VHH binders against o26223. Designs and how they scored, part 39

Target 1, 191 residues: o26223
Amino acid sequence: MKLLWTSQHIKVTVHIDGKVSKMDVLEAIKTRRSIRKYQDREVPEELIDKILDAAMCGPSAVDERPWHFIVVRNREMLEKIPEVHPYGAMVKDAPVAIIVCCDSSLEKIPGFWVQDCSIASQNILLAAHSLGLGAVWTGVYPLEDRVEGIRRLFSIPEHVIPFSVIPLGYPAENPGTRDLFDPDRIHLEKW

## First folded at step 3 (VHH)

Design a65 (framework vhh_8pnl_2)
Fold by ESMFold2-Fast, scan of step 3:
Structure a65 (fold): chain B 191 residues (1-191), chain A 119 residues (1-119)
Amino acid sequence: as target 1 above (191 residues)
Amino acid sequence: QGQLVESGGGLVQPGGSLRLSCADAGFTFSNYDMAWYRQAPGKERELVARISTGGSTNYADFVKGRFTISRDNAKSTLYLQMNSLKPEDTAMYYCARKPFEEIVHFDYWGQGTRVTVSA
């Protein structure tokens, strides 16, 4: 990683003008879509830095915060991901991908790292969307073949578990928004 | 589990028409982009047409103007109307559910329906 400055590090609020960057939280949640087609356009390191800052801000079981992140920009490495992840074909066309990992040595309570890494993954998707980028969560854990493939490809140590691969870039597709509210899934006072 | 079942194939003369159907017993048909693919003998499987959840369509150049993809969300069914059929349209036709918001995706290919265009 080559993080030189973050908004947290410099203690200054950085504003990016744009329609997407002015989105409120509920709007961001409701309008975020999985994006698998990207423009041939570089994503600035500043935006990746902001996304990773957001990823680490989620709640964590007993505040164990077990996440580690691999930022992949190397085209040859991105092109190899589909070889070990059968539904990661879009990754080769992305300008960058983030691999969310769990460092098991940071676990304070067994098993909750899955939830911690899920929260981090969703925060990456939401932050990317709020910054005008598109992203998609491609599942790795708990599929053993994908976990092993990603580990070998990126030289991930045995005590670290690759959890998700999230390619991202400026969107080259515009899927419509979804209305997913289902009142039949809400039970008042008891089941 | 998702289950796709193609039907409507058959033998037709050049210039004829067929309507293919794909029934989806999957969780929520209306949430998925759907596509038709075909595989001619000895060739790779290729995209024929795609339809989004919002109804926007895209066609391969070799079928544009002859084929029409459509969907009926109430019936969980995808259609391909094939007009002005040519011998080179002879293939097994497959429908596919494209990934959308799932974090884990598996192929939901049907068994296909055979189209033969011959005199």
Scores: ipSAE 0.291, ipTM 0.634, lowest interface PAE 2.3, mean pLDDT 86

Design a66 (framework vhh_8pnl_2)
Fold by ESMFold2-Fast, scan of step 3:
Structure a66 (fold): chain B 191 residues (1-191), chain A 119 residues (1-119)
Amino acid sequence: as target 1 above (191 residues)
Amino acid sequence: QGQLVESGGGLVQPGGSLRLSCADAGFTFSNYDMAWYRQAPGKERELVARIYTGGSTNYADFVKGRFTISRDNAKSTLYLQMNSLKPEDTAMYYCARKPFEEIVHFDYWGQGTRVTVSA
């Protein structure tokens, strides 16, 4: 619903310090950076809802849409993530994290859930960026120790696979942009 | 997959200077933020200085004004110029490649280079 979306979008914009951020899709893709330092400031639930809405809009193999999401705001739980994820130290300082999971019972074609959950993860990063937030994708699958650590910490059932942990918040760092266009990687008509 | 090799440590008297080097044998050095860490006996490894891909720098309060971090992208080498050394600077010094846009990152810690500040 465009009207409902427009009203919610205006409300969300007010929650990002009254600043109207206008960037097109290409600008968002090109300027998004991994953010690992966050302001001591809570992220409104309305922004998380918008991000998760965007996450579920990705394409999926045979429309299986196997993704499930755990939203973590509890400080004690966020502080335990680095114990099972050695490169997740920044998570303890984030106001919120999203754990992207695959429910294997929803899988219709073997193995494509990895691509489905990758798409959902990237949509989370882009949506967060478009809303004035910073986020970073910390890899979980296919590293078995991280998969099992996260599973145990969040009581994730055996048939569900934790795929990524994405802390997010208002950014406290501003890394520069990258120009990565390499025409040598583009082949016309054949390799 | 990339290997970091630290050198330049040694014994120096208080007030002396040392220049540490870190050679990165991997590709893509210019794409990464680089950092120096140190670890004194019985203490946690702590960040000393960081240099971003664009050349901007960040320093721990305890070394500001005394240490200078720099990089040579053509030589894939990171440096730490240490001036006005104090006994409290005695530690093993390690260089590190900071996570950038990797969804999976693995640190490779070299053997480090030992700095001893004593008469």
Scores: ipSAE 0.248, ipTM 0.596, lowest interface PAE 2.8, mean pLDDT 85

Design a67 (framework vhh_8pnl_2)
Fold by ESMFold2-Fast, scan of step 3:
Structure a67 (fold): chain B 191 residues (1-191), chain A 119 residues (1-119)
Amino acid sequence: as target 1 above (191 residues)
Amino acid sequence: QGQLVESGGGLVQPGGSLRLSCADAGFTFSNYDMAWYRQAPGKERELVARIDTGGSTNYADFVKGRFTISRDNAKSTLYLQMNSLKPEDTAMYYCARKPFEEIVHFDYWGQGTRVTVSA
């Protein structure tokens, strides 16, 4: 069943009144954009702590919460990430990056850790946006060369799987609002 | 999944014009920033022009004022209008989708279209 939508239903516009940090959850979700250009400004440790707190608040399969995080601020280490990640060039220009990892010893059911770490990664992006920062999720798992490259670079144990690399900083670009609502993807009662 | 197919290249004399086209049949074209790149013999592949989803454009310094990038979302086609061509513009020209919200991005490169500017 396809629903017939007017132009009012297919267009999504988000207006933020006041400060960026005052945005509600729907506004944060709709206005978050991948940011790959950063100002040459340090991100305070307090903001990273708030982002990681939000990351750990996500749901997980059987409440296994298998995530671990590596916070990278060392410029030399950030500059090495593009050597093992072909689409991670922007990481070398970021003031900080978070590597989301799965500790497989915490896994209670097979395979759901991918969803758990996806939830943590998205929470990092949303929390960063809500705090006036920009970030981008650069995919690592399940690309074996990237997984092993990141593992070796950051001395990650074999039972821990690097999942994503998320550079973040104060944004130096504004891509604007997306218009993504597609009523053809909504089926009422049946396919 | 789909491929980008470039066309419109050829041999032209200095000062001439060419219009390149890039057809994208595999993706929701309107969701992607699009770009033209070129690779001259013995050089790295370099960005020529970029157009975002809203139609805002950006150009490399060496083509500003001479080249115009445009898109037709209904036809899923990217264009590059090249005017006042110089011998230095001789290259293989490629179109590409730029990453925007992908957590994993892979550039699909076509065969390219060859532009030769020669007297």
Scores: ipSAE 0.330, ipTM 0.643, lowest interface PAE 2.1, mean pLDDT 86

Design a68 (framework vhh_8pnl_2)
Fold by ESMFold2-Fast, scan of step 3:
Structure a68 (fold): chain B 191 residues (1-191), chain A 119 residues (1-119)
Amino acid sequence: as target 1 above (191 residues)
Amino acid sequence: QGQLVESGGGLVQPGGSLRLSCADAGFTFSNYDMAWYRQAPGKERELVARIETGGSTNYADFVKGRFTISRDNAKSTLYLQMNSLKPEDTAMYYCARKPFEEIVHFDYWGQGTRVTVSA
C-alpha cells in the first residue's frame, strides 16, 4: 500500500499486494467457498500468523488444545503432497499449505481431538477468506494411508496425528456463493 | 444417492474429439460439485476437471485449453468435451460427485468410459 496526493484535498491509496475486504462474521460464513486455483503470489507471513491465531481461538474440549500446525512453503514439499493424498492435486499449485495436527499427548478426553482439530481447520478457512485469501480443506484423518503418508513426508512423530492439509493463496477463481439452508433439517421442540 | 453412469468413450485418432457424458440417477445432482478423473494403465487416478454448482470450473494443466467441462442440472448430466486429443489422453475416464464442499472426496459409481487415442 502507498498513499499518493492527487490534489491538496484528495489522497489516493494504491494497494500493491491485494487489499483485504472487511466482512461481518455471518457474511464470511455464508460466502466462504473452497478455493482450488491460486495466483502465483506469495502469502505474507503476517497473514499466516493471523490465520493461525484464529485457528487457536476455537473452543476445545476441556481446554486440551491439542493442535500443532506445520506451515509448508517449500515448493518441492508441496509438489509431493499429491503423491500421498490422491485428492490434493491443487496443493502443488498453492504458495503455502497448513497441516493441522493433533499431539495425542495433550489429549484429555478420548476422541474429542477430532472436534478440536475440525474447529481449528474451519477457523483457518474462515480467517483466510476474511483476509482475501482462498483455501480448501483436504481430508487426512481418518484415512490411514493418508495419515501415514503425510506423517512420513513431514517427519511427524508417532504421537502426533496429521488431521487435515489446507492449501491457501490469493484466489484465481470465484465460484460464487451457495444457498444451503434446508428447513426440513430443523425440528421444533422434538424430532 | 443415485448411480453415476459414464458414456461417450471410444477410439479416436490424434487431433480428434470426443464428448463424454455422466448421467446421475439421483434427484440431488444440482446440489453437488462434479468432476472428471482419469486413470491410465499403471498410473494413479488423476483429476481432469471440476465444475461447481454455480458453474465455476477448474482444469488440470495438461488439458487446459483443450477440454471443457459443463453440466445440465435439468437432465442431471455432466459433460466433458475433449478436443485436440493426444495419445497421452488414453485412459479410463470416471465422473465423481463431491459429498463435501471442504473435504475433497469423490464417489465413483460407474465402471468409467474408455478413451483410446491412436491411429
Scores: ipSAE 0.007, ipTM 0.215, lowest interface PAE 10.7, mean pLDDT 83

Design a69 (framework vhh_8pnl_2)
Fold by ESMFold2-Fast, scan of step 3:
Structure a69 (fold): chain B 191 residues (1-191), chain A 119 residues (1-119)
Amino acid sequence: as target 1 above (191 residues)
Amino acid sequence: QGQLVESGGGLVQPGGSLRLSCADAGFTFSNYDMAWYRQAPGKERELVARITEGGSTNYADFVKGRFTISRDNAKSTLYLQMNSLKPEDTAMYYCARKPFEEIVHFDYWGQGTRVTVSA
């Protein structure tokens, strides 16, 4: 059991059990940071499976669960992502990336797939962090040039929409924690 | 993305001074590293000065000792104090912030602010 100070100086309990780190949910949410620098280490397939399991456990509109995922480990493919995503330069240095997609044929209510895929993307970031990995959400949808570029690069069919590209790996940076609680954004009983 | 607005440029004689401002309407100005760049016609954009979230500064050799970068987090404003201006400082000046926790970001250079140092 490891006790850590959060960004608000509240002690949080983190358990280290063998190769698995156990972090409480509030600790994971509050200490997750975007990580763009990765160690030259492979991520085990078992960890990717755990992350994708977590991604699929999010709530979705009318339980439509329209998400599909592409797992990219091929270096040549990772190196091509910056050509179609101008702020994805870090992806080529990551050991793996997950592309979150929406299969529009699974959509039951128009437009809510964006929220569904956002929830899946955030769950990937939190699950990765809880497992000792770092990740960053690089936005694709609704920027049409990036959507089409990613579609062409990964042979994604027209009824499937690439939503986000999330490189991940063991972190090679530690940006620290953020103190973001702002009581001025909380309104009691009315605006 | 449409949140950075540069101002304060103008025409000055060699040896003169100008103070540039960059206003950021974003909610998290204090959490970003900020920078000033410049670009003369027909030339590539070059870094002039940067300031970190914590206030540490770095300057290009060609402005060191003459320019000072600073920030006012309460006003969400970045400044560049330019002293002892030379004709070679004539350029369009842009401010920028680095990526942080944004899922989408742009290197938005705005309209820039023009600085002309007359011969």
Scores: ipSAE 0.220, ipTM 0.623, lowest interface PAE 2.6, mean pLDDT 84

Design a7 (framework vhh_8pnl_2)
Fold by ESMFold2-Fast, scan of step 3:
Structure a7 (fold): chain B 191 residues (1-191), chain A 119 residues (1-119)
Amino acid sequence: as target 1 above (191 residues)
Amino acid sequence: QGQLVESGGGLVQPGGSLRLSCADAGFTFSNYDMAWYRQAPGKERELVARITTGGSTNYADFVKGRFTISRDNAKSTLYLQMNSLKPEDTAMYYCARKSFEEIVHFDYWGQGTRVTVSA
């Protein structure tokens, strides 16, 4: 009975909180920054599940949804990523990383998987930020050495292409927001 | 993604041969239908040959039996073998990938390579 009461209280609280946005979409987009320094604390599985759910909700060409994700928490594996990714040094210090991949067997329209995986990667960054985490997109595709290095480390088959490595964790840095609006890049009616 | 870079053009006598190459930097080459187009001065671009991801080929009537399109996915390179060249084959030759929005035409172009067939 006591367990039932605490379970009901938790469910009611989560249900009420789930209806209230902690950060609106525009705020999330404008305040998200690349985070490369992480606290020494683990990210709950529940948050990773929410981030991956958001990643899969992105649009894709002809609804092909070619993305697959590898979730890496193993410290030995995270420490090996900088060996094959020169700008991935921060990954060894992250509690978790997500590798975004394209399964070419799921591709319905050739070449659009790059845009599909870019959308999934950005959704991971925005979802992480909205949940109080920090993350950074480290590029893999189209750099051949990085693609093959990551494929080898994680036993990725040849029909699957690793696209990005995204380390994430609770932020240990707080960079300010950026003012990036440039009206000179907006052309009306024609170039 | 990657830039298309054509090469292999030049001056050749009627009846001669040339091999054109198109290098595409990237891991997506094997996922694209590819084509060769040509454009003579003052004329519209016309399709010369196309090859699908599966290797199926299609040729314009004016080059059938003389030109062969092929691809090497491991090298991310498209080829056009041109035999029995005629003066009317003189043009700038362009490599192209299948467009997002064009189901019939290709809109991703390289800089082109010039072919001149003349004595």
Scores: ipSAE 0.000, ipTM 0.066, lowest interface PAE 23.2, mean pLDDT 81

Design a70 (framework vhh_8pnl_2)
Fold by ESMFold2-Fast, scan of step 3:
Structure a70 (fold): chain B 191 residues (1-191), chain A 119 residues (1-119)
Amino acid sequence: as target 1 above (191 residues)
Amino acid sequence: QGQLVESGGGLVQPGGSLRLSCADAGFTFSNYDMAWYRQAPGKERELVARITYGGSTNYADFVKGRFTISRDNAKSTLYLQMNSLKPEDTAMYYCARKPFEEIVHFDYWGQGTRVTVSA
């Protein structure tokens, strides 16, 4: 790593399996991995509340903050998600999933709600990781069949667009971290 | 289901020009990376040009300097301006869209538009 990409002094204190650890924000970003296998263990409501609080703290275009969230714990409902989301098979094995939605009536400038909901989705992934959980973003929008399938399953109003489905739980897999820094993608002053 | 519809193909003489269009009926065109592919008779589909949702472009070496890819997000339309056409450019041309996501990366294809470069 180059010094240019480090030297942050902000720490987050988290509880992991009854133990306390500190995680730097940069470390959380760099070590987060998609997790698709979960322990048969319930996620406390308090952790979900912290994750959703973090999701709503993201920047938003003209501060429109169009995000809404559906928390799904019902096993029968989780088992139906793969029927309308072909790459969501792992959702049926997760103890909980969060559906990130956009309320289009809250949109102040055209098109930026997608970026807003992407930011909220990433904050969910990072917050989950910082709390000792694993999660994965499964894409819904802009795939029309998935958007309508999820809308139907969860009685989502016509003016609200389901954006992503994020199953989460305690990890039952441990993918290694990735060394992704590529200086050839950085251009100083000009292309 | 967001069908892609290509148009603008036809018969043209060597050295001529054509402009292909691809209309996306989806409300989310601006969130997709878009591409033009082509398939000549008896060959595999090959990438011709790509444009990201942010507007960055990439071209195959065999069209670089002759073809220009562009997009109009307000019209949900992708374009390919083809100049200095060669007989080797004869193919079915397809547009494709690919959402950027961690789990699912796949292309949606239209029916294609035929380009024939011949006397």
Scores: ipSAE 0.007, ipTM 0.139, lowest interface PAE 9.6, mean pLDDT 81

Design a71 (framework vhh_8pnl_2)
Fold by ESMFold2-Fast, scan of step 3:
Structure a71 (fold): chain B 191 residues (1-191), chain A 119 residues (1-119)
Amino acid sequence: as target 1 above (191 residues)
Amino acid sequence: QGQLVESGGGLVQPGGSLRLSCADAGFTFSNYDMAWYRQAPGKERELVARITWGGSTNYADFVKGRFTISRDNAKSTLYLQMNSLKPEDTAMYYCARKPFEEIVHFDYWGQGTRVTVSA
């Protein structure tokens, strides 16, 4: 992975860098939406590198960091994902998808890899949004048919568990934001 | 939970009109994108019209200018006004909640309502 905080590892244009500095963390969280329609435009490798760097910066249980990522750009492979993922139809139209995986050999505490991979998946969505891209998290684990379908399609070893499939691209839709704050879900001092 | 129930189908002559309704008794109607699909015998299910939570609409080319999708969030009901009906519109019509922010999506639809356009 590249260290994107030094100038020698940053290949993003001034325009893209300007867009990143424009959106603070709270704005990114509040305005991120699932995007399922993409422009017919390639996503530069340097943006994927930035997204994956952000994905690996999440907290993890006992610092196990069990994440592995498959970057899929091959059109034929993207077109096969909907055959094993019934709600992944939009993936075939995306320029790229990231498959978030858990390498169970890196697990130090049973079961927390699900939380670790959830954190990585959300960081991918937020980083993509901050860079002007759209993405959507399509669920794989714990649905056994999807897990095995994705495993076979991408030759994933038995000790590695595919967790999520996240197509990414420049957005071709512009949904509005929602205000979902619900004070009834906040309890002071006790339930 | 969040069962969708379609109604309003029937038999009409070419050029006729029908209004389909889709009722959601659950908490999930508010702020979700909704859609109407149809499936003719021996054909794949196809998108007819969609409406976003914000009210923006999109139509398949084969129904533009003839069909109007609308929603009443207070009644948790989705509508499809169908005008100038053609024999080619004959199908079972289904409403569905479109995926929104769910990481796992399942079909939320009822058994459909039948529309037959024949002389």
Scores: ipSAE 0.235, ipTM 0.611, lowest interface PAE 2.8, mean pLDDT 85

Design a72 (framework vhh_8pnl_2)
Fold by ESMFold2-Fast, scan of step 3:
Structure a72 (fold): chain B 191 residues (1-191), chain A 119 residues (1-119)
Amino acid sequence: as target 1 above (191 residues)
Amino acid sequence: QGQLVESGGGLVQPGGSLRLSCADAGFTFSNYDMAWYRQAPGKERELVARITDSGSTNYADFVKGRFTISRDNAKSTLYLQMNSLKPEDTAMYYCARKPFEEIVHFDYWGQGTRVTVSA
């Protein structure tokens, strides 16, 4: 798939039109919540492209960048995800879902693709939040039944590993924000 | 596998009372919406009551005014106070957590706690 963003100038123009996120990075991190209820409203392809661009900007072990993404908008396919992912019931009600995958042929250092895909998944959640969308990370890897179920459903090759399924849409719930800072987990100089 | 343990069931006469408990041994209890479900022999599992992480409650119509759901976050324990019990309340009772910020979520449906309302 190709990003639908045309140029840097067009990206800047969208921002000038008042679609700029006014949330700073710390605010985005602290106010993001898992969202499992979505409006029956389509998400523009332009926003998905921005989210995927952000997903690919994370650090990657030895810069291996093993990510591949499947964008699922087809209602019939979204409705089948709960059949292979027992805690993905909300996916059928989402307008779109992103499946984060690892192409193991791109892996340069054993095992770090899990961190790479985790970073990509978190960037998807933060980017969605910054754009006024809600999303939730539903775990696939390393649960083998879910990995194989998703692989079969989306015709994913054996050398590609589905890592997470992230439904997203305009939020139909507002769980609020939380203060999770715990100074007892911070050790100065030594344990 | 599961970390929720139900207790407090027993045999009681119609019109009697019981208090069920659900102890959580591994999660940040205060972060979860919690629920009580029940299942009578030959029937489907049905929701009895829910309590949000903020303490807001919701009840099935057949228990409103008789049952009270509550939580003690310091003890990581969920309660169901059951008053004016009826034979129709006879069931196995289970507690459950709603997903929160977990990447992976599992429901635990242990043996539950049995409530029998004697005719």
Scores: ipSAE 0.283, ipTM 0.637, lowest interface PAE 2.4, mean pLDDT 85

Design a73 (framework vhh_8pnl_2)
Fold by ESMFold2-Fast, scan of step 3:
Structure a73 (fold): chain B 191 residues (1-191), chain A 119 residues (1-119)
Amino acid sequence: as target 1 above (191 residues)
Amino acid sequence: QGQLVESGGGLVQPGGSLRLSCADAGFTFSNYDMAWYRQAPGKERELVARITTEGSTNYADFVKGRFTISRDNAKSTLYLQMNSLKPEDTAMYYCARKPFEEIVHFDYWGQGTRVTVSA
């Protein structure tokens, strides 16, 4: 792995398959890339548990925390996702996918569940990256055909809204890093 | 910010050459894997060549050794150099951005640029 940071005041050590990886939070944010090609290699349950723990640690509007997660490992089910999600072709090749859902019965303030589930989705991507995995967020909500297709496929009740489908696995591609800093988007004191 | 504009097509004799260009007015061209597709009359669109953000290239078997895909990130422009053109290369040529960091992706097709290889 290539290290890309100049200073480290927060250090995380993670053990992956008997090997140690090191990545600070800033590096994880800056080097995470969408990964759509995966090795034919299982992802241990322990790593999925760590990812889901991180997903639930995000901030939430009035602490409503409306997120629920479906973990899909069944090959037949993964192969059906592209039938209801036109840009989810890579999901059939992933060893596992996480479906991020909103339980609308837990909503305490109208509309903020979208932000809550976005935060959970991004935490899944960052946690996966920090653990040596690759993932991609494939959008479901608010595209009604995808929402209903995913709902039917996974028997999701009407009060629960599928928000995103995130396939993940050990990466079989290594896209370059991005340099996206744009000082023209930063305004001091006033617009 | 999804506008891609193809140009450089025309009429050429078999064995001739053309260079196609695809201009992206957006400020994030360097962030996308890019591709050239073509559609011959009565056929579906097919992938011709792909180039990654890192410059790695991949070609359809029917153009290998004859076509070269390249990019100029400073000019936000994608190129397809076409050599040793054959009548079978006659088609409308389209450029496209591959899925990248979008949480939602939609295919956007420009008007294309027509290539005719005359007998």
Scores: ipSAE 0.331, ipTM 0.663, lowest interface PAE 2.1, mean pLDDT 86

Design a74 (framework vhh_8pnl_2)
Fold by ESMFold2-Fast, scan of step 3:
Structure a74 (fold): chain B 191 residues (1-191), chain A 119 residues (1-119)
Amino acid sequence: as target 1 above (191 residues)
Amino acid sequence: QGQLVESGGGLVQPGGSLRLSCADAGFTFSNYDMAWYRQAPGKERELVARITTGDSTNYADFVKGRFTISRDNAKSTLYLQMNSLKPEDTAMYYCARKPFEEIVHFDYWGQGTRVTVSA
């Protein structure tokens, strides 16, 4: 197979150690769990490319698509994240992390970049799960100290806002699924 | 706004028993893995016991067979039954919510409840 980006309009099957994802979309959404324990095993670049392709396929306000992504594999850099993110300790043990950023120069409508980057972050979690990986969204924005800490650590320009840090890897834990359906939150025709 | 309130500590003789409670208000208790930690003077906090949302339990080696962790989701309360207490169990005891599906997590520690085991 060629570069994964050249195949984004066609379903692509990738065999990684003989494993193939067969999960449908609804199953992926309902069974995805935050994973904070990872195997000592590298994640192939091809899977990261698929995840980032999925991240960029979300809807965006006025199609501004303000997201940029930093892919971090350097162990020294991953080990520094907990110094600026108090609840990012698990990132030290992950083989890779994705930092979701907003380039404010691409913003066309004030404030909607938060929704745009949230959609991208959730797509990363779902795509990772569908590919047999585990991931967790660790929040950065709007916590000012975390935003500044991550910006400084990764030399992020002042017009770019780090939104989330998402470590990922092959899961070393298997939490059960949750039954979260609450019909009391559904209102028919009117409140 | 979540608030954890520990209670049930006190002074007890070696070999005695105490039942600690942790009341959780402000969040959906049943969504969280819960844990008991302790901190003795001059030592760092250490995990005593944990219980998952599915009621699976895990214990530190130094309390296995003596302590039992349990939860009552209807009452939003976490318990630690402590039997055969030893002087080495003397500590401030804290309950904590473990990270679950939170995008943002903060340490939701209570103020703690003091357990003193002495003659």
Scores: ipSAE 0.319, ipTM 0.654, lowest interface PAE 2.1, mean pLDDT 86

